# Designs tried in a protein design chat: VH-VL binders against Large ribosomal subunit protein eL31 (rpl31e). Part 6

Target 1, 104 residues: Large ribosomal subunit protein eL31 (rpl31e), of Aeropyrum pernix (q9yd25)
Amino acid sequence: MPSEGTWVYVVNLRRVYWGRRTRRAIRAVRMVREFVRRHTKADEVVIDNELNNYIWSRSREKPPARVKIIVSIREEEPEEGGERIRKAVVRLAGRKLRPGRYKG

## First folded at step 20 (VH-VL)

Design y5 (from x3 with heavy chain Q102H)
Fold by OpenDDE, fold request of step 22:
Structure y5 (fold): chain C 104 residues (1-104), chain A 124 residues (1-124), chain B 110 residues (1-110)
Amino acid sequence: as target 1 above (104 residues)
Amino acid sequence: QVQLQQSGPRLVRPSQTLSLTCAISGDSVSSDSAAWSWIRQSPSRGLEWLGRTYYRSKWYNDYAVSVKSRITVNPDTSRNQFTLQLNSVTPEDTALYYCARHDYDSFGWYFDYWGQGTLVTVSS
Amino acid sequence: QSALTQPASVSGSPGQSITISCTGTSSDVGGWDYVTWYQQHPDKAPKVLLYYVSNKPSGVSSRFSGSKSGNTASLTISGLQAEDQADYHCSSYTYSSTWVFGGGTKLTVL
């Protein structure tokens, strides 16, 4: 499980094409979200607008088969003294970026 | 080399529309890796991002909440430029306006190229 | 949308090292690694010094370095030179697909 930091992943979305055409884009976004949750164990996953737009760009029936994403994860302490929350922000990665961990 | 050249009126009356153009050279307004933004600068508010346009198999826009109701950023592929339209301006919109590029192939999401800036004064 | 917080001004003598801080008001603003530093000379557009906290574009002097702790990013300029006198701006890309900027810091070389 990755600790706090930033990672680039390639997510295979081809499975969305096995389902109903009208829901492929929605399923693609969900698939990305679930992918990130599984890999980062994030409690909250935020999809960036550009990434969302990219998934929907060709229509709701034609999401990309693969998407490269940048995932940044942080652990936040709740103000109310609750449990730690792991938050992940997911953005569209450029084509030139290689998968792996990136350090700032 | 990427260059951004700005043009447009420098004086606008209150309630009128501010309009600026940014001409692109060395890159395409419809690049699938770039996005094109407008940013303004004033002594009172510093630098402020206003909005952007970008093409990802389709044209998209993102706008700052502060100007969302009044702003339009439009691409012009035929001239390889993009424009800023800000409606119903007030003296608070007086600022130095910049067009800028960011490329998401560059990790960090920063503005790597800027226009020369255009001082726009809103005055009656 | 809240701005990042920077000191209004800093000063140093030639050869000294100075640091400029940039603090977000929340984890959503400034808490992430998408921090950029810009240098701006009078009558010039901002120029990128550092991106993603500590990365330098080509052509940027090795005297500039960056770090981040919590919600605070820092720009350090070592071996201060007269040419470093300028305004410095921090920026962050937010989860809302927007950019926020600090108020800017005026650096004076004494």
Scores: ipSAE 0.780, ipTM 0.924, lowest interface PAE 0.7, mean pLDDT 92
Fold by ESMFold2, fold request of step 22:
Structure y5 (fold): chain C 104 residues (1-104), chain A 124 residues (1-124), chain B 110 residues (1-110)
Amino acid sequence: as target 1 above (104 residues)
Amino acid sequence: QVQLQQSGPRLVRPSQTLSLTCAISGDSVSSDSAAWSWIRQSPSRGLEWLGRTYYRSKWYNDYAVSVKSRITVNPDTSRNQFTLQLNSVTPEDTALYYCARHDYDSFGWYFDYWGQGTLVTVSS
Amino acid sequence: QSALTQPASVSGSPGQSITISCTGTSSDVGGWDYVTWYQQHPDKAPKVLLYYVSNKPSGVSSRFSGSKSGNTASLTISGLQAEDQADYHCSSYTYSSTWVFGGGTKLTVL
């Protein structure tokens, strides 16, 4: 996995509908975070408020079945001398933006 | 081709509400692939993003901290436009006001279309 | 004061290279990669010059380049030409889901 880059993914959120209705949106946000962590090897994932708002847009029981995201990765050198960390920042992508690599 | 056309008064008295309208052609204000912003420019501050409205299954707004207590940006889907209201204006709100679009369907994610600009003067 | 710090003015002679800095914080320039540079000629709306730190839209000269290190983004113009005389603005997305701009830099081509 490159140390920097930008990718567009589609995240399938349908599995949240298999669990409790009252927690579906919470689980959907968690699924996005875990999806990003797995695909980018990020130590830390920052989700933009617009993306969060979209997942909650109808109700906590009716998150979208899939969401398109754009993920930017960077590595940071901590000032206190710890290990470099990989950080991902994530925002909502438009419906017509194709999945794949855009910068890296 | 997207076009943004602005309208509204060019002189506003202190303490009143500044109100501007941006009419959209070539796109929809309710597009789930766009966001609609107001940006102003003055010699003392340069460009300043004020806020936006956007539709993602319902309407949302985000506002700059500096104006958050005084600003409202509203869509009007029936007229395909969006408006700026800035309350309690002072001479410091004198500026050239622009409306502008973000496009979420391209990677760029910058303000790609701008209105023609409206110079608003706040004075007695 | 603007949220991002740019020099108020820079100048250079034709053929020279200049660099304009844009300094923010870890919650904007350092936190996101949506750093955009706009070029603005007199009496015109700003026009995108660079986006996502260093990408160029179609039709933008190869003489323009961008970079970022920490909380500071840079625009470099090589081979200065008279047409480059304009105002240059940087912007960044923030962790508050807002956009911020620098104060602008007036480039004078001597």
Scores: ipSAE 0.631, ipTM 0.875, lowest interface PAE 1.5, mean pLDDT 88
Fold by OpenDDE, look of step 20:
Structure y5 (fold): chain C 104 residues (1-104), chain A 124 residues (1-124), chain B 110 residues (1-110)
Amino acid sequence: as target 1 above (104 residues)
Amino acid sequence: QVQLQQSGPRLVRPSQTLSLTCAISGDSVSSDSAAWSWIRQSPSRGLEWLGRTYYRSKWYNDYAVSVKSRITVNPDTSRNQFTLQLNSVTPEDTALYYCARHDYDSFGWYFDYWGQGTLVTVSS
Amino acid sequence: QSALTQPASVSGSPGQSITISCTGTSSDVGGWDYVTWYQQHPDKAPKVLLYYVSNKPSGVSSRFSGSKSGNTASLTISGLQAEDQADYHCSSYTYSSTWVFGGGTKLTVL
């Protein structure tokens, strides 16, 4: 499982086209969220507004078949004695970025 | 090489609209790997991001909450530029205004190219 | 919109090493890994020194380095030179798809 850091993934969203046309975009966003949760074991997944916009850009019926994403994983220290939360922020990746881990 | 050239009035009266233009060379305003922002700087508030425009199969805008009700950032593909409009200005809007680019192919959540800056003074 | 916290000013002598801190809150900063440092000389636009905490663009001196611990990012300048006298700004991307900046730090080379 990935430690804290940044990863680039390509998510295949083609399965959304097997369902109802009116829910394809919503399902696509959900698929991205689930994908990230599965790969990062994040407790919370935040979808960046740009990524969300991109998925909906053509219509609710025509999400992209594939999307390249940047996932940043951060462990936040709880305020006031709470449990550590693993948070993943998901953003749209540029086309030239290759899948893999990126270190700062 | 990317260059950003700013233009527009340097003096605006209160309650009027501040308008600036940023001309792009070496890149496209409709690039799917870039976004185009306006940032201002003042002694009292430091650097402040105002808003951006970007194209991802469709045009989108994001605005800072502080100016959201008054700001418009528009692309112009025909001239390869983008503009800033800030309505109902007050003396608090007096600042040095910059246009800037961030490139997503280079983890572009930073601004790699900046305009030369335009000092805009709001005064009666 | 909340700003990042920087010291107002720092000073050092030529050849010394100085550090500038940038502190944010987890609630306000969604992309803390995307901390950027800018150098700004008088009457010039900000220039990127470091991005993604510690990465250097081409042309940036090896004297500049960056690190992060918790909610604090740090810029370190080693072998301080007169030309390093400038304002330094930290910045980060937020959960709200916006950018925030620090208040800026004035570096004086004595």
Scores: ipSAE 0.812, ipTM 0.928, lowest interface PAE 0.7, mean pLDDT 92
Fold by ESMFold2, fold request of step 22:
Structure y5 (fold): chain C 104 residues (1-104), chain A 124 residues (1-124), chain B 110 residues (1-110)
Amino acid sequence: as target 1 above (104 residues)
Amino acid sequence: QVQLQQSGPRLVRPSQTLSLTCAISGDSVSSDSAAWSWIRQSPSRGLEWLGRTYYRSKWYNDYAVSVKSRITVNPDTSRNQFTLQLNSVTPEDTALYYCARHDYDSFGWYFDYWGQGTLVTVSS
Amino acid sequence: QSALTQPASVSGSPGQSITISCTGTSSDVGGWDYVTWYQQHPDKAPKVLLYYVSNKPSGVSSRFSGSKSGNTASLTISGLQAEDQADYHCSSYTYSSTWVFGGGTKLTVL
């Protein structure tokens, strides 16, 4: 995985419906974060508030079954003595953006 | 081709409400791939993003902190337009006001269509 | 005043290169890569010049380039021409899911 780049993914959130109804949106946000960590090896994941709002948009019990995201990845030097961190920043993508690599 | 046409009064007295309308052709105000913003421009502050309305299963608004207590941006799906209401204006609100579209189907994620601009003067 | 800091004006002679800076914070220019430059001629709405720090829309000259280091983005115009005389605005997305702009830079071609 390169140290910087931008990718569009579609995240399948269907499994969130196999759990408790009142926590589905919370679990959906967690699934997006875990998806990004797994696919990018990011140490930190920043999820844009608009993406979070979209996942909650119908109710806490009815997250969307799929969500398209844009993930920007970079490696940064920590402010105080440590290994470089891989950071991912994530926003909502429009439905017509093709999944794949866009930069990097 | 998307076009944004602005309308509204050009002179507003202090303490009154500034109201502007942006009519959309070539797209829908309820598109879930767009957001609809108001941006103003003054010599002293340059461009200033004020707020937006957008539809993602329901309607949302986001507003700049500087105007959040005074601003409302509303869609009107029946007329395919959106409006700016800015309450309790002062001469500092004198500016050239633009409406603008923000497209989520583009990687670039910038304001791709702008209205013609409306110079609103707050004085008297 | 403006959330992002730009020089108020810059000038250059035809054929020269100039650079316009745009300085923000770690929660906007330094935190996101959605830094956009707009060019604005008199009596016209702004139009996009560069997006995502350095990318060019179709039809934008290769003379325009962009970069970012830390909390500062830069627009460079090489081979300055008379039609480049305009106002230039930077913008950035923020961690508050808002957009912020610089104060604008008036470029004068001598």
Scores: ipSAE 0.598, ipTM 0.870, lowest interface PAE 1.6, mean pLDDT 88
Fold by ESMFold2, look of step 20:
Structure y5 (fold): chain C 104 residues (1-104), chain A 124 residues (1-124), chain B 110 residues (1-110)
Amino acid sequence: as target 1 above (104 residues)
Amino acid sequence: QVQLQQSGPRLVRPSQTLSLTCAISGDSVSSDSAAWSWIRQSPSRGLEWLGRTYYRSKWYNDYAVSVKSRITVNPDTSRNQFTLQLNSVTPEDTALYYCARHDYDSFGWYFDYWGQGTLVTVSS
Amino acid sequence: QSALTQPASVSGSPGQSITISCTGTSSDVGGWDYVTWYQQHPDKAPKVLLYYVSNKPSGVSSRFSGSKSGNTASLTISGLQAEDQADYHCSSYTYSSTWVFGGGTKLTVL
């Protein structure tokens, strides 16, 4: 996945239930961030507040078991030279939006 | 087809509360694939997003900073509608008010359906 | 003062090409790719023209195109026609999970 684009993913969050109850929502948000880093190779991940709120919506101990996200991936070249930075911005996607690529 | 039908008073006195209603057909206000917004339009400011209500396991609101202290947007699931209440209005709140749907099941993520608009005048 | 800056008006003759700018910040136009252009004819609600900077809904003419560079998005109309006389509004999502709009641009076809 070398370039800019927009993708829809489904993230399975059930593993957070294997850890401590009081940190499940925190771990769920972290798991989404790590999922995005892994699948997009992003150096930076920006998570929309609505997505964060959805994960916390029931309680910190009861995050949703899965969440559908839409990720916009872009590469930015640093102003002062150096390696290209890969940035992902992430929002909540509706449940009927099919996984896959939506913009090249 | 989704339709949004607006209603409410068109004249409001300064310091009073502006109240508008948006009735929804062809969709549910409690859909977890939509968000429901109020947007106003004036010659001096153009279009201005005011706020939204949406259901994601529970009800949420997001409001523009400029009106956050005065605005409430509430769903009414029994009547399949949502309302705008804007407190302590001044003549600067005179505008054409729209309600609009924001679809999360599409990639586009734009306001795809709009109400007919309600011109509200704030005047003594 | 609108959150995004657009020229108040622009004019052109039939057949010409015109461009309308929409300038924001790194927290909106520069931060998200959810930049939308709406066309609004008199006494009508706005209707989407372009979304995600440059994508077209079904039925939108190929004469309309969009782009973005830095914090500025642009709408270009080629082959200007009388029916293009309307108001044009840009919008962007923000890092505060809100929407902001430009002040609107009145296009006059001479």
Scores: ipSAE 0.618, ipTM 0.863, lowest interface PAE 1.5, mean pLDDT 88

Design y5 (from x3 with heavy chain Q102H)
Fold by OpenDDE, fold request of step 22:
Structure y5 (fold): chain C 104 residues (1-104), chain A 124 residues (1-124), chain B 110 residues (1-110)
Amino acid sequence: as target 1 above (104 residues)
Amino acid sequence: QVQLQQSGPRLVRPSQTLSLTCAISGDSVSSDSAAWSWIRQSPSRGLEWLGRTYYRSKWYNDYAVSVKSRITVNPDTSRNQFTLQLNSVTPEDTALYYCARHDYDSFGWYFDYWGQGTLVTVSS
Amino acid sequence: QSALTQPASVSGSPGQSITISCTGTSSDVGGWDYVTWYQQHPDKAPKVLLYYVSNKPSGVSSRFSGSKSGNTASLTISGLQAEDQADYHCSSYTYSSTWVFGGGTKLTVL
């Protein structure tokens, strides 16, 4: 399980095409969210607008079969009396970026 | 090398529309790895991102909440440029306006190329 | 609009090392790695110094370095030179798909 930091992943979305055509894009977004949640154990996953738009760009019926994403993970300290929350932000990765961990 | 050349009027009356153009060379406004933004700078507000346009099999726009109701960023593929339109301007919109690019083939999420800037004054 | 907090001004003598801080106080800024530092000379557009906290574009002097701890990013300039006199801006891409900037820091070389 990744610690805090940034990772590039490739998510296979082909499975969404097995379902109802009108819900493929929605399912694709959900798949990305669940993928990130599983890999990062994030309590909250935020999908960037560009990534969301990219998934929907060809129509709700034609999401991309594969998407490269940048996932940034942060653990936020709890407010008074609160619990620590792990948050992941997911963005669209450029084609030239290689999967793996990136350090700032 | 990428170059951004800005043009447009430098004086706008209150309630009118501020319009600027950013001509692109060395890259395409419809590049699937780039996005094109407008940013302004003023002594009171510092640097402020206003909005962007980008093409990902379809044209998209993102706007800052502060100007969302008044702003339009439009691409022009025929001229390889993009424009800024800010409606109903007030003196508070007086600023140095920049067009800028960020490229997603890199990991920076930063603006790597900037226009020369255009000082736009809103005055009666 | 969320903003990053920078000191309004810093100063140093030639050869000294100075640090400029950039702190995010909101949940959507400051704590992420998408921190960029820009240098801006008078009548010039901002120029990237550091991106992704500590990475340098080609052509940027090794005297510039960046770090991050918690919600605070820092730009360090070592071996201060007269040419370093400029405004320095930090920026961050937010999870709201926007960019925020600090208020800028004026660096004076004494």
Scores: ipSAE 0.777, ipTM 0.919, lowest interface PAE 0.7, mean pLDDT 91

